# Designs tried in a protein design chat: miniprotein binders against Mucin-6 (MUC6). Part 111

Target 1, 185 residues: Mucin-6 (MUC6), of Homo sapiens (Human) (q6w4x9r395to579)
Amino acid sequence: GHCSLEGGSFVTTFDARPYRFHGTCTYILLQSPQLPEDGALMAVYDKSGVSHSETSLVAVVYLSRQDKIVISQDEVVTNNGEAKWLPYKTRNITVFRQTSTHLQMATSFGLELVVQLRPIFQAYVTVGPQFRGQTRGLCGNFNGDTTDDFTTSMGIAEGTASLFVDSWRAGNCPAALERETDPCS
Key: E = the ipSAE of ESMFold2; O = the ipSAE of OpenDDE; V2 = 0.75 times the mean of E and O plus 0.25 times the DockQ between their complexes.

## First folded at step 21 (miniprotein)

Design be7 (from aa11 with L59S; at its last look DockQ between E and O 0.80; V2 from the best seeds 0.83)
Fold by ESMFold2, look of step 21:
Order: structure tokens, then C-alpha cells, then sequence
Structure be7 (fold): chain B 185 residues (1-185), chain A 98 residues (1-98)
């Protein structure tokens, strides 16, 4: 399954449902029992300063009981607050430079993350088939049905992208702007 | 209606693509003149416009569902991805020259 964060504010879920949002928060991108040690992938958004997108992706975080790996637009990779030289490796995670503009986090548990650092900070999440029907977050539930991809953190399917996105906030932060979020609704 | 939403999304995407093409041509001129920082800013603006256009096309394709129109809209989005690749090639070239 593939989930993408592109163009500052656009998301395409594992089931190919497109939407956009403008928010300043850390959001749960992916949770799954397939991720070891209560792992989660999170996306950090902040004000962008450009006219094309009021807020933009600025970092991606992999968090588990053992690791907090942060890949940010300033190109510094940290684990648990400590800056790391690339390639960087733990028991089941490797982070390395794929190209001059892209970094990759490869794992032994079926998660792959590719981050484009410049000129627009973008993220591409790939999960193996073991994740089917077992994901939660902004990337949706990966069950082959786009009608329930907007399932909130309480397990309630929403028809509105704005409420869905706000439910996945991982902190005390403002609600996302009520703007063009899902042109399909 | 669904058809009106699809039409508006496609119209918006075409406008964004035209904007992106103009920005890309301007960036090429700026790069030829040696104005590399300004060229990079124009390339970045072109990329933002292209990603929004792709979003509009993907949304229209999603609304069109299993229709042949959805297949055509996805093909158009793939053409824009190829243009993004061209823009990125110039971006990378400019960085190497600096």
C-alpha cells in the first residue's frame, strides 16, 4: 500500500483517496499492530510562508517505545534527540540518503518511508500486504474501500476530511483551517 | 452535481498547468541568464502548481469512479508527473552548478 504527502498539503491514502488540509500540528499518519513496540508514524505540519499552501509538511517522525526518529526539512536526522550521520542503522531500521534530494527509511517490518527534502518537503509511505485492514491515521485503513478512509481516532467514519484530520492530532493544537479539503464531498 | 464538480476540477487543473508551464519557461530563461537563485524560486512555484493540478485531476478521477473518464484523468495526472520530473531535473542541475 502507498500513501503520499505531496505539494505541502495534499494527501493520498493507502486506498487512493485524495484530500488536503491546512493545519499546524503533529498528526498520526500511520498506526498499526504490525509496527513493533507500539510504533507510529507521524507527520508534522507548520505554516509555510508561501501562497500555494498555508501550511506544509516539515517533518516525519517514527516513534516507538525504543526510537523517536525525526527526519526534518533542515535535513538533520535525529534519534531520541541525538543527531545522526547517514547511513544510520538500528536493529531493524536503516536511514540513508537515496539521492541528493531524497532520504529513505527502510525497515525489517514492512514499512518504507521515502522523504523528498527539497525543494518541497514530501513523504511517501509504503507498507507491505501484512498491513491490509490493519492501519489507522491520516493514511487511512487500507481495506480497499475509500468510503471509510476518513475513520477518526475514535473509530467513527466521517464524511468530512476536516473532522477526520483534527481527530488525528497528536497534541494540543488548533483545529485545521476549514478550507477546500475534499473536493469530492 | 458530480459532473459539475469534475468539470470544475479539470478546469482548475488546466489553469494550474498553464501557470506551471509559464513558471518553468521563466525559470529556464533565468537559469540561462545566470540568475540561479531566482530560477530555483520559480521552479519551486511551478512544482507547487503542478502538485495542486495533480490533486485536482486525482480528485476528478476519484469522482468519475470506474468510468473511462477516470482512466483519462489518471493518464493526464501521469503526464503532469512527467513534467514534474523535467522540472526536478533542472532544479538538480542548477544545484550542481552552484
Amino acid sequence: as target 1 above (185 residues)
Amino acid sequence: SKEEKIRKLVEDAKELLEEARELFEEAKRLAEEGNLEEAERELTAALYALWEAIFKLRSAAYLAGDERLAEELERLAEELLKLIEEVMRLYVEIEREE
Scores: ipSAE 0.810, ipTM 0.913, lowest interface PAE 0.6, mean pLDDT 87
Fold by OpenDDE base, look of step 21:
Structure be7 (fold): chain B 185 residues (1-185), chain A 98 residues (1-98)
Amino acid sequence: as target 1 above (185 residues)
Amino acid sequence: SKEEKIRKLVEDAKELLEEARELFEEAKRLAEEGNLEEAERELTAALYALWEAIFKLRSAAYLAGDERLAEELERLAEELLKLIEEVMRLYVEIEREE
């Protein structure tokens, strides 16, 4: 499964459903029992322009019981708040520079992350087949059905992305005032 | 209504593509003139336009009830990805010169 966060505000789910949103919060991209140590992949969005509707991805966070790996747009990689030199390796995660503009986080448990640092901060999430039907978050549920990708954290399928996205906030962030969803809404 | 939405998305994507092309050409000119900072800004703008165009096309594909149409739209999106690669190549070149 491939999930992408591109253009600052565009998301394509594992099931290839495209949508966009504007928010300034940390959102859960991927949760799955297939991620060890209660792992989760998160996306940090922040204001990117003058308008409240101008938000963009600024960091990606992998959070587990053991690690909090942050890849930010300033090219700083941290784990548990400490800056790390690349390549950086933990027990089952390796972060390394792929190209001058790309970093990669490789794992032993079927999660791959590629981050384009500049000029637009973008993220590409790849999960193995073992994740099929066992994912939740902004990247969807990876079950081959696009119609239920907007399932909230409470298990409710939404028709539009707004409530869906808000349900996957990782913190007590205010709801986005202006949110653009997919054209189906 | 769905068809109208698809048409609008495609039209928007085309407009964005043209905008991106113009920005890309301007960036090339600026880079040749040694105005690297401005070139980078134009390249970035071009990329944003392209990604939005791709989004529009993907959205149109999603809305398309006809699989053939959806595939065609996705193919168009892929073509835009190629342009993104070209833009990024220039970006990286400029970055190396700085």
Scores: ipSAE 0.864, ipTM 0.932, lowest interface PAE 0.5, mean pLDDT 94
ESMFold2 (binder alone), look of step 21: mean pLDDT 83; pTM 0.818

Design bm1 (from am17 with T49V; at its last look DockQ between E and O 0.77; V2 from the best seeds 0.79)
Fold by ESMFold2, look of step 21:
Structure bm1 (fold): chain B 185 residues (1-185), chain A 85 residues (1-85)
Amino acid sequence: as target 1 above (185 residues)
Amino acid sequence: SMKRIRVYIEVEGDPEKILEASDKIYEIAEELGVEVFVYIREEDGKLTVVIWVEGDEEKVKEFVERVREILKELGAKVEVEEEEL
């Protein structure tokens, strides 16, 4: 299965459902029992200037009870906040420079992450077939059915990307508290 | 001397009510200067709210105490695991 995070906050799920959103938060990309030690993959989005796209991907985080790996444009940071030289290896995970513009995180548990650092920070998530039907998050549920890929963190299928994406927030986000009332009609 | 720790707070209870408290949890984290994630995890059909916090040992322990009081008032059952970094 393949999930992509491309410029302008575009996402394509494991079931090939495309969508776009705008937000400045950390979101759950992928949760699965196939990830050891309660592992999760997260994406960090921030403002990207004054253009058609207002937000873009700035980092990807792999988090488990054993590991914390943050990949951003200029560095890889692990547990206790230390920047690491590549390649970086644990028993199950290797992070290395794939090309001058791409980093790769390879794992023994069927997750592969490729990060494009330039010209635009983008990420590509690949999971093995053992993940089929066993994923949650912005990358969808990987069940072969695009009609329920917008399933929220509470297990509710939504019809819009914005409600779905908002449910997968994992960090403090700027308050969009100003909810407008429905215009009367 | 500087020591950093990581704590996982696993909260059993109504996820919607617990997430309504997340704004206050984030305010405490900002005040104490600790890094926090709050998210829902699923296991065997059951939803659990996870509060992941990392930072200076003294500040993280204060964070945990204050958040624990909030969660207790909501009637939530709390399990806490600590890891030294």
Scores: ipSAE 0.736, ipTM 0.874, lowest interface PAE 0.9, mean pLDDT 84
Fold by OpenDDE base, look of step 21:
Structure bm1 (fold): chain B 185 residues (1-185), chain A 85 residues (1-85)
Amino acid sequence: as target 1 above (185 residues)
Amino acid sequence: SMKRIRVYIEVEGDPEKILEASDKIYEIAEELGVEVFVYIREEDGKLTVVIWVEGDEEKVKEFVERVREILKELGAKVEVEEEEL
């Protein structure tokens, strides 16, 4: 499964459903029992301008009981609040520079993250087949059905992206705005 | 320098009611200068609210105590796990 966060406000789920939102919060991108130690992948969005529509991804966070790995738009990588030099390895996670503009987080448990640093901070999440039907968050449920991707954290199917996205917030933030737009258009 | 710790709190109860109280939780976190995440996790059809908090030991401990009080008033069951960083 491939999930992408592109263009500052566009998301494509594991089931290939595209949607757009404008929020300034930390959101659960991916939860799964397949992630060890209660792991979760999170996306941090912030204002990039003065208007409500000017929002962008500014960091990706992998959070577990053991680690808090943050990859930020300024190319700083931290674990548990401490800056780390690349390549950085801890237990079953490795963060390294893939290219001059890309960082990669590789894991032993079937999660891969590629972060594009420039010109736009973007993230690409790949999960193995063992994650099928067992994912939750902004990346959807990876079950091959796009129509139920907007399932909230409480298990309710929503028709709009805003309510869906808001249900996955992990921080203190205002309600998200939505614009249903195909990121490929 | 003060010791830094992480506390993972699992809260059992009505997730909607617990999340309604999250504003207060965030306010406490801001007051104490600790980092906090509040989110729902699902396991085997059961929804659990997770409160993840990190910071200076003294501040985190105070945070946990204040949050416990809020959650007790809601009738929620709380499990707490502490980890030294």
Scores: ipSAE 0.865, ipTM 0.937, lowest interface PAE 0.5, mean pLDDT 94
ESMFold2 (binder alone), look of step 21: mean pLDDT 83; pTM 0.822

Design bm12 (from bm1 with L19W; at its last look DockQ between E and O 0.70; V2 from the best seeds 0.79)
Fold by ESMFold2, look of step 21:
Structure bm12 (fold): chain B 185 residues (1-185), chain A 85 residues (1-85)
Amino acid sequence: as target 1 above (185 residues)
Amino acid sequence: SMKRIRVYIEVEGDPEKIWEASDKIYEIAEELGVEVFVYIREEDGKLTVVIWVEGDEEKVKEFVERVREILKELGAKVEVEEEEL
């Protein structure tokens, strides 16, 4: 299964459903019982142009009970707030420089993350077949059906990317008055 | 530096009502200077709101106490796990 986060806040789900959104929060990209220690992959978006509607990926975060690994646009990798030299290895995770422009996070539990640092910060998520039908988040549910990929954090299928994406916010959001939508979605 | 801790608050209750309180939880985090994530996790068909918070021990403990009060007023039950970093 493949999910991509490409320039201009474009996402393609594990079921190959493309969408675009405009948001400046941290969002849940992937949750699954296949991720150990209550693991989740998150994506951080920020404003990227003169218009408030232009947003782009600025960091990817892997969060678990043991780790908070941040790979950011400034090419710094941290775990639990401490900068790390590459290659960086934990019991289950290895982060290394794949090429001059790409970093890779490889894991023993079927998750692989490739981050393109330049010319545009982009991310590519690969999960093994054990994840099929067992994912939640911006990358969809990986059930082979694109019609329900916009399932919210509450389990409700939505017809628009906007409501779906907002439901997956996890932090770093603008104050409620600065958001142009109802905070209850 | 002073001790930093991480706390997980798992909240049992009506997830929609608890989720609606997230903006107030973020306001408290900003006031205290702690990092916070508030998100929904699913396990066996059950939705749980998770509040992840990290920062200076004194500030995180104050955050937890203030958030506990909000959650108790919503009728929610909480389970708290603290870990020194």
Scores: ipSAE 0.767, ipTM 0.885, lowest interface PAE 0.8, mean pLDDT 86
Fold by OpenDDE base, look of step 21:
Structure bm12 (fold): chain B 185 residues (1-185), chain A 85 residues (1-85)
Amino acid sequence: as target 1 above (185 residues)
Amino acid sequence: SMKRIRVYIEVEGDPEKIWEASDKIYEIAEELGVEVFVYIREEDGKLTVVIWVEGDEEKVKEFVERVREILKELGAKVEVEEEEL
């Protein structure tokens, strides 16, 4: 499964459903029992301009009981608040520079993250087949059905992206705004 | 320098009521200067509210105690795990 966060406000789920939102919070991208130690992948969005529609991804966070790995738009990588030199390796996670503009987080448990640093901070999440039907968050449920991707954290199917996204917030933040999506964007 | 710790709190109870109380949790976190995440996990159809908190040991401990009081009033059960950073 491939999930992408592109263009500052566009998301494509594991089931290839595209949608757009504007929010300024930390959101759960991916939860799964396949992630060890109650792991979760999160996305941090912030205002990039003066209008409510000017929002962008500013960091990606992998959070577990043992680690808090943050990859930020300024190319700083931290674990548990401490800056780390690349390549950085924990027990089952490695963060390294893939290219001059891309960082990668590789894991032993079937999660891969590629972060594009420039010109736009973007993220690409890949999960193995063992995650099929066992994912939750903004990246959807990876079950091959796009119609149920907007299932909230409480298991309710929503018709709008804003309510769906808000249910996956992990911080104190204002309500997200929904915008129309262009499949070709 | 004070010791830094992480506390992982699993809350069992009515997830909607606990979720509604999250505003108060965030207010306490802000007051005490600790980092906090509040989110919902699902396991085998059961919803659990998770409170993840990190900061100075003394502040985190105070946070946990204050949050416990709120959750107690909601009739929630709390499991707490502490990690040293």
Scores: ipSAE 0.865, ipTM 0.937, lowest interface PAE 0.5, mean pLDDT 94
ESMFold2 (binder alone), look of step 21: mean pLDDT 82; pTM 0.802

Design bm14 (from bm1 with E27K E30R; at its last look DockQ between E and O 0.87; V2 from the best seeds 0.83)
Fold by ESMFold2, look of step 21:
Structure bm14 (fold): chain B 185 residues (1-185), chain A 85 residues (1-85)
Amino acid sequence: as target 1 above (185 residues)
Amino acid sequence: SMKRIRVYIEVEGDPEKILEASDKIYKIARELGVEVFVYIREEDGKLTVVIWVEGDEEKVKEFVERVREILKELGAKVEVEEEEL
């Protein structure tokens, strides 16, 4: 399964459903029982320098009971708040520089993350077949059916990306009133 | 440097009601200078609200106490797990 976070806040789910949103928050990208130690992948979005109404990915966070790995657009990689030299390894995670413009987080539990640092900060999530039907978040539920990929954190299928994305907020975000005035939120 | 801790607060109850309190939870986090995530996790068909908090030990402990009071007023059942960093 493949999920992508590309410029302009475009997302393509594991079931190949494309959508776009604009928000300035931390969101749950992927949850699954296949991720050890209550693992979750999160995406951080902020306003971009191109337009005041445009948002873009600024960091990806892998959170578990042991780790909080942050890969930021400033090209710094941290775990639990401490900057790490690459390659960086734990028992089940390796983060390394794939190319001059790409970093990769490889894991022993079937999750792979590739982060493009330049020219635009983008992320590509790959999960093994064991994740099928067992994912939640912005990357969808990976059940082979695009009609319910917009399933909220409460388990409700929505018809619009905005309600779906809003339900997956995990961090402190601009007030709801301010988001209502943003043409993309 | 001062000791930093991470706490998971797992909340049982109606997730919608618990999430209505998230603005208060984020306000407390800002006042105390601690980092927080509030999100829903699913396990075996059951939804649980997770409040992840990290920061200075004294500030995190104060955060937990104040959030416990809010959650008790909502009738929620709370389980707290502390992890060393």
Scores: ipSAE 0.774, ipTM 0.890, lowest interface PAE 0.9, mean pLDDT 87
Fold by OpenDDE base, look of step 21:
Structure bm14 (fold): chain B 185 residues (1-185), chain A 85 residues (1-85)
Amino acid sequence: as target 1 above (185 residues)
Amino acid sequence: SMKRIRVYIEVEGDPEKILEASDKIYKIARELGVEVFVYIREEDGKLTVVIWVEGDEEKVKEFVERVREILKELGAKVEVEEEEL
């Protein structure tokens, strides 16, 4: 499964459902029993301008009981608050420079993350087949059905992205007017 | 330098009610200068609210105690795990 966060406000789920939102919070991208130690992948969005529509991805966070790995738009990589030199390796996670503009987080448990640093901070999440039907978050549920991707953290199916995305907030964030835009329109 | 710790709190109860109290939790976190995440995890159809907190040991411990009080009032069951960073 491939999930992408592109263009500052566009998301494509594992089931290939595209949607757009504007938010300025930290959101759960991916939860799964397949992630060890209660792992979760999160995305941090912030204001990039003065308007509500000017939001962008500024960091990706992998959070577990053992690690808090942050990859930020300024190319700083931290674990548990400490800056780390690349390549950085922990027990089952390696963060390294893939290209001049791309960082990669590789894992032994079937999660891969590629972060594009420039010109736009973007993220690409890949999970193995063992994750099928066992994922939750903004990247969807990876079950081959796009119609149920907007399932909230409470297990409620939503018709629009706004309430769906809002349900996956993981931090205390200011009230943001989240907007859904169909990228195909 | 003060010891830095991480506390992982699993909260069993009505997730909606617990999340409604999250504003109070975040307020406490800001007051104490600790980093906190509050989110729902699902396992086998069961929803659990997770409170992840990190910071100076003394501040985190105070945070946990204050949050425990809030959660107790909500009738929630709390499991706490502490890790040294």
Scores: ipSAE 0.853, ipTM 0.932, lowest interface PAE 0.5, mean pLDDT 94
ESMFold2 (binder alone), look of step 21: mean pLDDT 83; pTM 0.820

Design bm16 (from bm1 with E10V V50I; at its last look DockQ between E and O 0.69; V2 from the best seeds 0.78)
Fold by ESMFold2, look of step 21:
Structure bm16 (fold): chain B 185 residues (1-185), chain A 85 residues (1-85)
Amino acid sequence: as target 1 above (185 residues)
Amino acid sequence: SMKRIRVYIVVEGDPEKILEASDKIYEIAEELGVEVFVYIREEDGKLTVIIWVEGDEEKVKEFVERVREILKELGAKVEVEEEEL
């Protein structure tokens, strides 16, 4: 299964459902019981320098009980806030420079992340077949059906990317407050 | 050196009511200068809200107690799990 974050604002889910969004927050890309120690993959978006309303990917975060690995557009890799030289290894995760422009996070639990640093910060998430039907987040549910890939964090299938994406916010941002207080959802 | 800690607050209850409190939770985090993520996960067939917080030990402990009070008033079940960094 492949999920991609390209062109600053485009996402293609594990089931090949494309969508685009703009937001200035941290979002859950991937949750799964296949990720050890309550692991989750998150994406950070911020305003791009092109226009007032457009945003682009600026970092990818792997979060678990043991780790907070941040790969950001400043090309510095940190774990738990400390800068790391590459290759960087934990028991089950290795982060290394794949090419002059690409970094890779390889894991023993079936998750692979490739980050293109230049010319545009992009990310490519690959999960093994054990993840099929067992994912949640912006990358969709990986069940072979694109019609329910816009499933919110509350388990509701939506028809629009906007409501789906907003439900997966994991950090504080001003735009999130208005949508989190809607009593009619 | 200041001790930094990470706490996971695992919240069970009505997710909609708990998420309605998330704005206040983020405000407390900003006031105390701690880093916070609030998100939903599915565990054992039910939805739980996770509040991940990291920062100075004194500030994180204050954050936890203030958020615990909010969650208690919502009738939520709270488990607090600390990880030392």
Scores: ipSAE 0.743, ipTM 0.872, lowest interface PAE 1.0, mean pLDDT 85
Fold by OpenDDE base, look of step 21:
Structure bm16 (fold): chain B 185 residues (1-185), chain A 85 residues (1-85)
Amino acid sequence: as target 1 above (185 residues)
Amino acid sequence: SMKRIRVYIVVEGDPEKILEASDKIYEIAEELGVEVFVYIREEDGKLTVIIWVEGDEEKVKEFVERVREILKELGAKVEVEEEEL
């Protein structure tokens, strides 16, 4: 499964459902029992301009009982608040520079993250087949059905992205705004 | 120097009620200057609320105590795990 966070406000789920939202919070991208130590992948969005529609991804966070790995737009990688030199390895996670503009987080448990640093901070999440039907969050449920991707954290199917996205908040933030995905983008 | 700790709180109860109280939790976190995440997790078909908090030991401990009181009033079951950073 491939999930992408692109263009500052666009998301494509594991089931290839595209949608757009504008929020300024930390959101759960991916939860799964397949992630060890209660792991979760999160996305941090912030304002990038003066309008409500000017939002962008500013960091990706992998959170578990033992780690808090943050990859930020300023190319700083931290674990548990401490800056780390790349390549950085802890247990079953490795963070390294893939290219001059890309960082990668590789894992032994079937999660891969590629972060594009420039010109736009973007993230690409890949999960192995063992994750099928066992994912939750903004990246959807990876079950091959796009119609149920907007299932909230409480298991309720939503018809719009805003309520879906809001249900996956992990921080204190205002309600997200939703816009239709531009088919040309 | 104050050491930093992480506390992972697993809350069992009505997730909706617990999340309704999240505003207070965030307020406490802001007041104490600790970093907090509050989110729902599904475990074995059961929804739980996770409160993840990091900061100075003294502040985190105070946070935990105040949050415990809130959760107690909601009738929630709380499990707390502490790790030194």
Scores: ipSAE 0.870, ipTM 0.938, lowest interface PAE 0.5, mean pLDDT 94
ESMFold2 (binder alone), look of step 21: mean pLDDT 83; pTM 0.822

Design bm2 (from am17 with T49I; at its last look DockQ between E and O 0.71; V2 from the best seeds 0.67)
Fold by ESMFold2, look of step 21:
Structure bm2 (fold): chain B 185 residues (1-185), chain A 85 residues (1-85)
Amino acid sequence: as target 1 above (185 residues)
Amino acid sequence: SMKRIRVYIEVEGDPEKILEASDKIYEIAEELGVEVFVYIREEDGKLTIVIWVEGDEEKVKEFVERVREILKELGAKVEVEEEEL
C-alpha cells in the first residue's frame, strides 16, 4: 500500500483517495498494530509563508515507545532530539540518503518512508500486505474501499476531508482548512 | 546533569468528555515547558486517549500529577507508564 504527501498540502490514501487540507498541526498519519512498540507515523504541517490559511508539510515523525525520529525540511534528522549522521541505524530502523534529494527510512516491520527534501518537501509511505485493513490515520484504513477512508479517530466515517483531518490532530492546533481536491475546478 | 523522561498517560473513559479537557492539558504543558501530544489510539476494538509527555523529570512529574487530578474529576481511569530512553 502507498500513501503520499505531495505539493505541500495534498494527500493520497492507501486506497488511492485524494484530498487536500491546510492546518498548522501535528497529525496522525498512520497507526497500526503492525507497528512495534506502539509505533505511529505523524506529519507536521506549518505555515507556508506569511498566510495562516496556507500550510505545507514540514516534517515527518516516527514515534514509538523508545524512538522519536524526526525528518524535517531543514534536512536534519534527529532521534529523541539528538541530530544523527546518516546512515543512522537502530535495532529495526535504518535512515539513509537514497539520493542527493531523497532520504529513506527502512524498517524490519514493513514500513518504508521516502522523503523528498528538494525542491518541495514531500513524503511517500509504503506498507506491506500485513497492514491491509489494519491502518488508521490520514493515510486511511487500507481496506480497498475509498468510501470509508475518511474515518475519524473516533471511528466515524465522514464525507468531508476537513472533519476527518481535524479528528487526527495530535497537538493544540487550529482547525484544518480545506480547498477543492480537483486542481482544474 | 538534569534528567529528561518520557511518560505515557493512557486514559479510559468517555473520549468526547476527556478531549474537552485537552485545552487545560495543553495549558499545563505550556506552563511547565514540557512537550506533549494528545491523540486517540485503538487497542482491541477499544478507544484509548494517549497523552505523551517528555521533558525535565521534575516538570514531567508535576504535569502528570496535575493532569491525573483533572482526569479523576472527569471520572476517567488513568494508567501511567514511564519509558526508559
Scores: ipSAE 0.762, ipTM 0.882, lowest interface PAE 0.9, mean pLDDT 86
Fold by OpenDDE base, look of step 21:
Structure bm2 (fold): chain B 185 residues (1-185), chain A 85 residues (1-85)
Amino acid sequence: as target 1 above (185 residues)
Amino acid sequence: SMKRIRVYIEVEGDPEKILEASDKIYEIAEELGVEVFVYIREEDGKLTIVIWVEGDEEKVKEFVERVREILKELGAKVEVEEEEL
């Protein structure tokens, strides 16, 4: 499954459902029992301008019992608050520079993250087949059905992106706004 | 430098109570100046609130104690695990 966060406010789920939102919070991208040590992948969005529609991804966070790996738009990589030089390796996670503009977080448990640093901070999440039907968050449920991707954290199917996205917030933030725009258009 | 710790808390509950608790948890975090992530996990119809808190050891400990009191009202099992940063 491939999930993408592009253009500052566009998301494409593992099931290839595109949607758009404007939020300024930390959101759960991926939660799964397949992630060890209660791991979760999160996305941090912030204001990029003065208008409500000017929001962008500013960091990606992988949080587990043992690690808090933050990849920031300023190319700083931290674990548990400490800056780390690349390549950085933990027990089951490696963060390294893939290209001049791309960082990669590779794992031993079937999660891959590629972060594009420039010109726009973007993220690409890949999960193995073992994650099918076992994912939650903004990236959807990876079950091959796009119609149920907007399942909230409480297991309720929503018809709009805003309520769906808000249900996956991991911080005390204002409600997200939505625009139904096909990022491929 | 003060010791920093991370605490993981998990508790089951009904949706309404979880949401109410979440709001209070954020208020406590702000008051104490600790970093907190709060989200809901749903699995097989069971709802669990997950709380990650990070900060100075003393503040985090105080946070946990105050949160425990709130979570007791949910009537659910509370699991707490501490990690040194």
Scores: ipSAE 0.559, ipTM 0.811, lowest interface PAE 1.0, mean pLDDT 90
ESMFold2 (binder alone), look of step 21: mean pLDDT 82; pTM 0.805

